VH-VL binders against q9h9l3. Designs and how they scored, part 13

Target 1, 176 residues: q9h9l3
Amino acid sequence: PRKMVAIDCEMVGTGPKGHVSSLARCSIVNYNGDVLYDEYILPPCHIVDYRTRWSGIRKQHMVNATPFKIARGQILKILTGKIVVGHAIHNDFKALQYFHPKSLTRDTSHIPPLNRKADCPENATMSLKHLTKKLLNRDIQVGKSGHSSVEDAQATMELYKLVEVEWEEHLARNPP

## First folded at step 10 (VH-VL)

Design P47
Fold by ESMFold2, fold request of step 15:
Structure P47 (fold): chain C 176 residues (1-176), chain A 122 residues (1-122), chain B 107 residues (1-107)
Amino acid sequence: as target 1 above (176 residues)
Amino acid sequence: EVQLVESGGGLVQPGRSLRLSCTASGFTFSDHYMDWVRQAPGKGLEWVAEIRNKFNSYTTYYAESVKGRFTISRDDSKSIVYLQMNSLRTEDTALYYCARDEFDSGYYFDYWGKGTTVTVSS
Amino acid sequence: DIQMTQSPSSVSASVGDRVTITCRASQGISSYLNWYQQKPGKAPKLLIYDASSLQSGVPSRFSGSGSGTDFTLTISSLQPEDFASYFCQQANSFPRTFGGGTKVEME
C-alpha cells in the first residue's frame, strides 16, 4: 500500500502592509508521527509581519532558514507519490505553490465520518484545535506563543487514523 | 552501498568502561535512527539502545538491563554512533551490532554491521 | 515488555521443502513484526518488515503473514543458502524484543 504523511505549514506576512501569506515553516510527519521534515523557511520577499501569535515565527528563526525554492524542492520530494493528510490542506498547498493529486489528498477539515465521531454536523468545517480536543483529549495551540507545525501535523495524522479504514474505502468507491 | 563498521570492543574487567563506535557510510546518516543490538555467545538477540535523529530531538531509549549505565550518542558531522558502556558486568559480554533503523512505515533494522566483541570477565 | 515466542526452536528440512516458522507476541503488536536471517558467524539480515513486506533483494520464496499476535514466515521452496537461524522481532513498543530463534538445518 501507499505511504501516508501529514503536513502542516506556518505563514508570515509579506508584500505591501504584510497582506501576502508566505511560507515560513513546514513540518511533515509519517504515519507513526515521526518527523520527516521540519524547517524554518525564508520567503523570497521581505517579511513585514511575522504573525507570531499564530505562526510562532520570530526573527531569530529566519537567520539560518532554508530559502523557499530549496525548501520547496525538499518538501515536494517527500510528498511525491504519497497520500498527504492535512487540515484545510488547500492553504498549505497554496503556500507551497503546489498541486497534489486530489486522489492522494486527505483533508481532516472535510471528512464527514470524522465530524460524526466529534458529534458535529457532517458538513461543518471544524478547527484542528476543536477536533483534537474532542477526539484525542489533547490541547494544542495553547497560549499566544504561536502554533507548532510539528504538533499540528502529528494531531492531524492521529485524527485521520480514527476514520482511515472507513474513509479510504469510501474514496475507493467514490473517486474524487 | 550502505556500510556500518563497529569498533572499540575488547576484554575488560567488571566495573570498567568501554566506548563503542559505529562509523556509517553510503547513506544520509542524519536522516536515520540508529540502534545497538547485542548477542551473547551462543544466544539470541537483545536490543540495547536507540538514538533518534535531529528532527526527532535525538531522543534516546534503553533496555532496562543497561539503563543508567549505557549512553548512546551520535555525531552527525562524522556519521558515527557511539555506545558508552559504564559499570560493565559479566552479563554484558556479547557481540555488539550497530543497526540502521528505518522508520518510514514501521521500525526495522535494514542494515547491520558485523559487530564488535565485548568480553567482561575477571 | 512484549515477549516473543518463536516456534519451532529447530527444524530439519531438505532442499525444496516448504518451511513454516511461527512467532507469537504476548500482546497485540499490530503489524510491527520483522523477520531476520542469521548465518553462523554473520550479522542478521532483514528479510521481512511490517509483517509481510519483502525487503529489497530478498528472494520471493520468502513471505510473511499475520497481524495482532500471530505471525508466520514461510520459505516456499528451501534452497541450500537458506539453512540458517531465523528471528522475529517486534517494533510496536520499547524495548524492542526478539524471538528465541529457529534453526533451519539440513536433514
Scores: ipSAE 0.521, ipTM 0.839, lowest interface PAE 2.3, mean pLDDT 93
Fold by OpenDDE, fold request of step 15:
Structure P47 (fold): chain C 176 residues (1-176), chain A 122 residues (1-122), chain B 107 residues (1-107)
Amino acid sequence: as target 1 above (176 residues)
Amino acid sequence: EVQLVESGGGLVQPGRSLRLSCTASGFTFSDHYMDWVRQAPGKGLEWVAEIRNKFNSYTTYYAESVKGRFTISRDDSKSIVYLQMNSLRTEDTALYYCARDEFDSGYYFDYWGKGTTVTVSS
Amino acid sequence: DIQMTQSPSSVSASVGDRVTITCRASQGISSYLNWYQQKPGKAPKLLIYDASSLQSGVPSRFSGSGSGTDFTLTISSLQPEDFASYFCQQANSFPRTFGGGTKVEME
């Protein structure tokens, strides 16, 4: 029986035009929503766009931010051997420059039973915000202050728990 | 090497106060929950209190037997967890352990100190 | 509060014996059950966490099983250094609670 954690990352824009998404915050929670990790992360390149409206990241958060390489090591240590739950998690892994085994990855943006519970088309890609509101009756990512990766990771875990049994059975019959 | 060293125990009269300290080393103290567990002479283990880490708002939990009398706190800069014990009772007599609380895969005490003895007697 | 009932309170055994200790929770605690060993005059030592996960450095002769309310600690072949007290502990809810303990003694 594998242990589960949920992850959510916030990214900022780097590169000449700020089009490169660089990890700027990472939050990891355990099965019960306790925060295992929550750090601001300093990208290796100059930040051009903080994307604050969405990321919640501000310049002040980078003052004592953990260097990317160090943070990555810390995060990978936590994720190793775990079932990692996330929403559109491929973006998080890309920013982290790490790809978790598919068999140990759970993406709540691609779980048909979860969409079904939310009265959404099973093959549609629904936002974390929408699913959280519909299934947990909770508002996340409210306002213009940007996302909270802790809040999002917790919501992601809670959503997955709603379909865990069914989905794990499905995966057992249909390994990725 | 992970090390937890308790101190502050002693003999006190009922109603008095005592503050225990647990100094941690060999790991990133600020990343872990910390707990106090006590053991009365010849008895079993009794959980006393838990304090969570900075990521979890330093939330505290207490056994009913010590609520309102004991306060758990921590100083991450010094890698110390404290147990302020007020209004001590004879039944508080015990060896007090501090323990590192891991919560990545369940919740468990993976490292314990050697304990500090608290004796409450008139 | 969740009461943890350990049985037996004591057991006499010989080296090489299979020893089983049980722990029953008054309500479901999922897999949030840990086992500790305590030798006289020493601090407890973690053996098993999350019902069945063996702590690093602990001999493989120790194993844990169970979920919900019934749990077992098994020592497949008792060694001289295994004579000690053992405690289960639930971590499902607060307050955290321990079983009453089981003393494994030499026959």
Scores: ipSAE 0.933, ipTM 0.958, lowest interface PAE 0.5, mean pLDDT 96
Fold by OpenDDE, second read of step 14:
Structure P47 (fold): chain C 176 residues (1-176), chain A 122 residues (1-122), chain B 107 residues (1-107)
Amino acid sequence: as target 1 above (176 residues)
Amino acid sequence: EVQLVESGGGLVQPGRSLRLSCTASGFTFSDHYMDWVRQAPGKGLEWVAEIRNKFNSYTTYYAESVKGRFTISRDDSKSIVYLQMNSLRTEDTALYYCARDEFDSGYYFDYWGKGTTVTVSS
Amino acid sequence: DIQMTQSPSSVSASVGDRVTITCRASQGISSYLNWYQQKPGKAPKLLIYDASSLQSGVPSRFSGSGSGTDFTLTISSLQPEDFASYFCQQANSFPRTFGGGTKVEME
């Protein structure tokens, strides 16, 4: 269980009309919620939309941001060999231009026992905010200042821990 | 090669102050937690203090025996961790080790310095 | 505070012997238990972390087991260089605490 980390990324819009989601912040926490990594990241392309309302990213955060290629290397070093927990984690991996092995990936947006525990339909895709409120009695992503990727990563890890034993047993019987 | 080198130890009278330093090299100092562990002559190991890194707000933890008297701090630009020791007591006499704390897959001290000796005597 | 009770305090053994050291925590510490070796006049050396993970460069004759409150360090076949003191340490909560140590001596 300690070879487990949780990740959450914030993205900004690049490309034509800002439709391309580019990594602008990445936070990684360990099993206990300690922060292993938290950096603003500079996309390789011009930022068209900061998506500040959701991402929390502002222009000032990009002044000393870590270049994408460097940040990617740092992040991959942390993730290698670990079980990686995230919420809708395919978006994070896409932004990172990296895909972790499926057998070592845990997506809290696709864990039926977690939804069941939250009195939600097992096959529904629930938001991190909703699950966190329902199961942890905690409010995240409040206000209009945007998300905190550290807070989201910590919440994701705590949610997974609630169903870790059951889900790991399920995966052992049904390898992805 | 990872190296930790302690300094600042010496002989002092009770009630006096002393500051220990630990200079780190061979790794990214700013990424790691750092700890002090002491060992009285002929005795076992006793954890003293921990300071966390920039990502974790440089949070500090202390053994009850040193709370209010000792302060752990760090200078990442110099790769140094300090232990300010005030109001020293005879029971503080020990060899003081600096240790690197690994915390990505557990919490353990994977590298230790050779230690610096602190003797508190009237 | 979590008290770590280590036993035995000392053990006499011969080369080739199987040596077992135990550490008991006053409360559950999951697998947050580390083992260190210390030779006279030297700093401690990490042997096992997270109860059963072998530190890089440590011989395979060393192994750790246990979870919760009871932990064991085993040396399957004692070698001359293994005569030393051994300490367990919990990393579950603060303050961090060590066992009292076990001295492995030559019989």
Scores: ipSAE 0.890, ipTM 0.940, lowest interface PAE 0.5, mean pLDDT 96
Fold by OpenDDE, look of step 12:
Structure P47 (fold): chain C 176 residues (1-176), chain A 122 residues (1-122), chain B 107 residues (1-107)
Amino acid sequence: as target 1 above (176 residues)
Amino acid sequence: EVQLVESGGGLVQPGRSLRLSCTASGFTFSDHYMDWVRQAPGKGLEWVAEIRNKFNSYTTYYAESVKGRFTISRDDSKSIVYLQMNSLRTEDTALYYCARDEFDSGYYFDYWGKGTTVTVSS
Amino acid sequence: DIQMTQSPSSVSASVGDRVTITCRASQGISSYLNWYQQKPGKAPKLLIYDASSLQSGVPSRFSGSGSGTDFTLTISSLQPEDFASYFCQQANSFPRTFGGGTKVEME
């Protein structure tokens, strides 16, 4: 059995208008929620918008941030060969400029049984915050300080664990 | 045409059992959750139970007032949903509706049967 | 359990009147709120689902609004066939719960 990890990334805006989402923080937790990786990451381009209200990223966090190329190497080393769980994980992979095999990817934003359990439409895209509140009775992403990628990664893993057996069986019968 | 037809209602004494049936037609039965909703004479609506499909198994939910006494089940091959009612009480007296649950955008009862009357009296 | 408080319990109105019924949830239910119409001796009929979506075949004079805890059903111009009881119902969590109902009567 392959090891399972959950990932959550925070992005800042780069480019002329700040429309490019660049990785600024990445958190990875194991199946038990233990933090395997949590680093601020320095984008290769100038940050135009820190998106602090969402990302929690401030200018001070970039002072000793890990350069993107180095961070990416560290992260990929952790992810390689593992089942990677995330929420709307395509955004994280895009920011990492890395694409994990689909067969080893679990996106909690696209798991119908999870939505059903949360009393949501199966084909709807629900937020991590909403699912966490409904299924775990826990509040995440509260306050004005922005998101905590560690907290989000942990929540994502806990959500997946609720449907893990069912979903893995489904995937075995219906490989992507 | 979607149709839901309840049956099995009647007059029973407290403590007795009764089994209600709802026969569905006009749609793919297995694609829908099914619910029972009851209405006491001159009163409002009370949700009783729901049964959901889950990868060839079923998940059931019950109102607190009927937990441990009522059992909802279904036979998808026959397009029937059942409500086994045990240890009946006078307060269970009501018209019992079968309702089809739609969940494409939220969860709502878009079709109802005409109901079957259950009267619990000594 | 989520308690649904519906008001008023009854309302007298005339044909052509604007009628407003309110439903309040004891906690947030997002948009998982449905409205039903019930005429004497008949089964309930779905009017509005997901707070504001009009069920197919329902006249446009019916509308729903609201999110979170406060919801409203509006009949813009009451018609003779609209005299009935109306119920709200939350589908956010189990147990499913209904409002106490509102009877719309002829003045």
Scores: ipSAE 0.000, ipTM 0.579, lowest interface PAE 11.3, mean pLDDT 92

Design P59
Fold by OpenDDE, look of step 12:
Structure P59 (fold): chain C 176 residues (1-176), chain A 122 residues (1-122), chain B 107 residues (1-107)
Amino acid sequence: as target 1 above (176 residues)
Amino acid sequence: EVQLVESGGGLVQPGRSLRLSCTASGFTFSDHYMDWVRQAPGKGLEWVAEIRNKFNSYTTYYAESVKGRFTISRDDSKSIVYLQMNSLRTEDTALYYCARDLFDSGYYFDYWGKGTTVTVSS
Amino acid sequence: DIQMTQSPSSVSASVGDRVTITCRASQGISSYLNWYQQKPGKAPKLLIYDASYLQSGVPSRFSGSGSGTDFTLTISSLQPEDFASYFCQQANSFPRTFGGGTKVEME
């Protein structure tokens, strides 16, 4: 069986008015939730908005942050050839300026059986926080310190594991 | 009742080998990760190794201080976890605990054995 | 490796006192932080798992809080049986690592 990893990224605002989302942290965990990668990343452009309330990123985190190009290389090396699990993962890939093969991508925000299990509409987009609370009875993204990408990646993997067998079977019958 | 019983400790000279065993009972052994944690006399706790079972295969992890010298293994049919200790050093002297690790989203040691003492001395 | 810095190394307290022990991780460990109690000549006992969850059978005077890098174990009203050593342990990454311990002694 192909190895699985879960990824979660935090973004800051760059460009005029800080509307461009730039990668500032990336966390990757294995199937068991062990951290494989967790680094602050320095965007190539000036940061206008740290979005700290959501991202948890502060200015001091950028002092020794890994330059984007270097970090991207490290991350891609980890992702290559693996099934990548994430929540609303298109945002992470966009920030990474990398797109993983669709056949090897699992987005927990678009898995109907997962929503069904959570007593949510199958075709609705539910938040990671909501699904985690409902299905794992765990609170994530709490407090004022912002999100923890490690915590989010771990939660994402755990959620996927709940529906892995059913969903993988579905995908085998209905390849993207 | 969950029970963990360590054995195999003793006095050995540096460079020698020793094999510890931990016999588990009172729970489904194969459902749990198992760990070894040691405590030098009058000192704190030090994690040594962990063994996981998943998909009929085992994954092992080691502290840097014992990597290459110690080997953790398990026999699920006997509910036993082992710690093969080779090339023992004086700093390996400690009480060695066997601990059950829960398999849910968190990893914590909810049950511990009484430990077995390993003394490495010239 | 993730270093766990535990403080204080020792504390003198009286029955009824509020005791606070802190544990700081060298990097973020989410909520994968556990607390153990150890009495002389005994094996460690799990008190708190995943930062804030009380292990079954543990008195409610024990509580845990924190996430990320800073964690706290609190004994709201110290009892005679609470004089012991306490250890934090991170379970976020390998190698698993423990704090240096805190000895709670009678004043």
Scores: ipSAE 0.000, ipTM 0.557, lowest interface PAE 14.4, mean pLDDT 92

Design Q0
Fold by OpenDDE, look of step 12:
Structure Q0 (fold): chain C 176 residues (1-176), chain A 120 residues (1-120), chain B 108 residues (1-108)
Amino acid sequence: as target 1 above (176 residues)
Amino acid sequence: EVQLLESGGGLVQTGGSLRLSCAASGFTFSNYAMTWVRQAPGKGLEWVSSISYSGEYTDYADSVKGRFTISRDNSQNTLYLQMNSLRAEDTAVYYCAKVRYYGSGSFDYWGQGTLVTVSS
Amino acid sequence: EIVLTQSPGTLSLSPGERATLSCRASQSVSDNYLAWYQQKPGQAPRLLIYGASTRATGIPDRFSGSGSGTDFTLTISRLEPEDFAVYYCQQYYSSPLTFGQGTKVEIK
């Protein structure tokens, strides 16, 4: 099996006025889209803004949520040594307080061939939702329940697979 | 060995109050969320309430919101359910249950239950 | 709320037979958030399966859980006399936590 996983995280607001983005859910899928990890996560600080319309996170989800430190350990064990695919993945890593090696990171928000395939400007930052619709003819992040991190992670992986060969060759010639 | 022992059940009149207790042992009580589940005579299981490991977060079924209060004393390894404004439909065996682990809403250990009978 | 509908209501089988129990959700449930319980008369429920397919500690391998999305299944490969009981599915994907109405597995 390929040492490739896709990750998507949901964040809530903590700190003064809820301006700090804190990890509240993390989903990881393998190359085939199978869920390897999907947990609600309890931030170390009081949640001020659940950002539910985007995050899908509600207060009730925190009742059985995994403490951040524990969850972080679990997630890092999964990511270690893998190529990690994500969309705007810098935000996920920031929330995790962990940064994966650049050479093993794939950000679908910064892959020019992917944008080209979607008839978008190569240097533009397109949303996961837009790319998924254009290239996979799939609607994600719909409804009133907020985002599904599992769905988003799966979509991210599928998008990357469309340009995997070309992009991996490019990276081999131009290591980050 | 994990043990959960409910107490406080009994006969109460409609509109009355009861306070259930659940004494926990055999595990680090303060590390786990806890829940109450009830079962009316001859009926299925109904989730009542849950509380996080620290007690900071609570959740309730709509049928008991505003009437029941879940709480815990981690220093005493005890879970509580304060039941006010009791109704006939609250008649049930009330189980105390341990949440399996972080991130899980499944219950791996259950008490034997305590019967609450609400009569008019 | 997510409504869980179990079928059949009653399953009459003989020891040694295969039992297949269904649990259908009114909306999609993550695979990690579906559990199965067994309850015998006069006893508290016992956790059988969590995360849709993971057996709890001490549960015999004749019990297995499968499914995803809205359709979940509990299978007992070969019924033992002690397996005749009521079985409940439960989701913990969203609040309120909900149980199915139960399936009674009875001896034919």
Scores: ipSAE 0.413, ipTM 0.799, lowest interface PAE 1.2, mean pLDDT 94

Design Q1
Fold by OpenDDE, second read of step 11:
Structure Q1 (fold): chain C 176 residues (1-176), chain A 120 residues (1-120), chain B 108 residues (1-108)
Amino acid sequence: as target 1 above (176 residues)
Amino acid sequence: EVQLLESGGGLVQTGGSLRLSCAASGFTFSNYAMTWVRQAPGKGLEWVSSISYSGEYTDYADSVKGRFTISRDNSQNTLYLQMNSLRAEDTAVYYCAKVRYYGSGSFDYWGQGTLVTVSS
Amino acid sequence: EIVLTQSPGTLSLSPGERATLSCRASQSVSDNYLAWYQQKPGQAPRLLIYGASTRATGIPDRFSGSGSGTDFTLTISRLEPEDFAVYYCQQRYSSPLTFGQGTKVEIK
C-alpha cells in the first residue's frame, strides 16, 4: 500500500486586483497527522491581497518565506508517489502549478460516502469546517487569525480515514 | 564554505548614526533572506530586522522601527543595516545571519558579529 | 508577540548526564518554525535544531528536539564538556521573531 499524506495550502491574491491565487503557505501531514512540511512561501509576483482573514497570511510572513520555486520542489518531492488527500484539492494543485495523478488523489470535498455520513447531500460540496464539526465534533477555522493549514490538513486526513475503506474499494472498482 | 563578515561597528554618541555591513560568500546570496540579530552585553539574543531574498519585503522589531533600515545589494553579496537616532539601549553585538529554506525563519549561518557602543 | 519562556534559567550538570531544556510558547507555534541555538562565550550562536526536531548539519545525535504546540524540549542525552553553553529557542511563526531568554548549562 502506498503512503498517504494530506495537504492544505493558503493562498494570497496576486495579479490585477489580486484575483490570482498564489501559494503563500503549504502544510503536509502524514497518516498519523504528523507534520511533514509547513512553510510560508513567497509568490513570484507582488502580493496585492493577503486575504489575511482567511489565509492568516501577513506581510511579515513573507520576509523569511521560501521562494515559490524552491518550495515547489520541496513539496513535490514529498508528494511524489503518495496518495494525496485534500479538501477541494484542485485549488492546492493549481496554486502549486502541479498535477498529481488522479488515481492517487483523494478530494474530501467530493466523496459521497463522507457527505452521507455527515447527513449531507451526497453530491453537494461541503466545507471542511462543516464536515469536521459534523463528523469529528471539532471546531476549526475559528477566530479572526485566519486558517491554520496544519489544522486543516490534519482534519482532512481524519475525515478521509472515516471513509477510507469504503472509498478505496469504490475507487478500485471504478478507477478515475 | 559559507562566510558572513560584519563590519561598521564602533563607538557612536546618542542620537548618532551608523551603517553596518555584512559581506556574504560561499552561497548564492541573492537566493536567501537575511537577518540582523543583536545581543547586548551579558544579555540574550534579540531579533532586529529581516529582509527577503529580493529585498522586496522587510520587517523590524518594534524597538528599532522608524530608526533602522535593512537593505541589501545582491550584486555585491552585501547586507546592510542603517542605524539612525541611536540610543544607549542599542548597544550590542550585531550579528548577520542567513535564513535557511527548511524551517523558515531559522538561521543556519551567523557572522562573528560587530560591536556597536552607544554612549551619551 | 509570541513570548518564549525557557526553563530552567540555569542547569548545573556533570559530563555524562542528561540535560533537558524547556521552551514554552505563549501561543501555539507550528513545528517548522521553532529552532534551537547554542552559544558559547565569545562566539556567535550556532543552529542546533530547526523544525522543532531536525538536527542541523554537523550536529551530533546526542542533541534532539521534540514537542509541539506550546511546549518544546531540547535534550542532550549525554553531556560532553563542549556542550556547556547557553541555549536559546526561537520562533518565526509570527512577527516579531522572538527568542527565549536562554538556558545556561553549566558544569556542576
Scores: ipSAE 0.595, ipTM 0.857, lowest interface PAE 0.9, mean pLDDT 94

Design Q40
Fold by OpenDDE, look of step 12:
Structure Q40 (fold): chain C 176 residues (1-176), chain A 120 residues (1-120), chain B 108 residues (1-108)
Amino acid sequence: as target 1 above (176 residues)
Amino acid sequence: EVQLLESGGGLVQTGGSLRLSCAASGFTFSNYAMTWVRQAPGKGLEWVSSISYSGEYTDYADSVKGRFTISRDNSQNTLYLQMNSLRAEDTAVYYCAKVPYYGSGSFDYWGQGTLVTVSS
Amino acid sequence: EIVLTQSPGTLSLSPGERATLSCRASQSVSDNYLAWYQQKPGQAPRLLIYGASTRATGIPDRFSGSGSGTDFTLTISRLEPEDFAVYYCQQYYSSPLTFGQGTKVEIK
């Protein structure tokens, strides 16, 4: 079995004026897109801005949310030793207050062959939504309910699979 | 053994108020979200309200918003439901229910319920 | 809100038979945030299944849950006399939390 997972996180605003991005949902899927983890997460500080338009997070989601420290432990247990795929994944790791080894990290926002396949400039940062539409002919992040971290994680994994062989060979020759 | 014991039910006139209590024991009360679910006579189950483990976050069914208030006292291991402006359709057995773990919206333990009858 | 529709309304079976109960959601219930409860007359509901397919503590093996998206099923492989009751499904994917209207499993 492949030791590969994809992750996507949703953040809310905490601190003064809600400028601090705090983890409020995390979804992890395996190579086949099966959900390994999907939980609402309760930030340690009071939420000032749910950022619902983007995050999909609402106040009612916090009623049964997992406290951050507990959730973080659960998530790290899943990620440890895995190749972790994500889109702009540095934001997810920052929210988790955890940084996965670079050699085991795959960021679909920084894979030139993926952009090439999508007829985009190789060094441009394209959105997950755009790449998913272009390469998978699938619409994600639609509607007014905000993003689905599960859907986004699944899309991220599918995108990576398109260039997996080429990119893994490149990384083998050019380790980060 | 987990135990939930509701109290405070009874007969009340339309427009009146009642305060239900749920005494919890057998588990660390402050670690779990709690919920009220009601059941009208001969009818199905209806979610009423939920409250986070700390009490900071609450949620309500539209049918009771603005009239009911859920709260908890973790020092007393007690859940409350303040019911104001009661209506005939609020007549039901009210159950106190425990959430099994963080992230869940299911209920692993229930009290035996307390009957609230609202008469016109 | 997510409306859960259970079918059939009443299921008449004999002890030893297989019972299959359906719960259909008006929209997708992500991550299988679906629970099943059993309620006997004069008693509080009892949790049978959560997460669509995980059996609660103390629940016999003859109870099983399956399904995803909008279609969920509770199966009782071999009905015991004590299994004749009303069964409810419940979603906790989104607020408001909602229950199905229930299926009554009665003795034939």
Scores: ipSAE 0.128, ipTM 0.708, lowest interface PAE 2.4, mean pLDDT 93

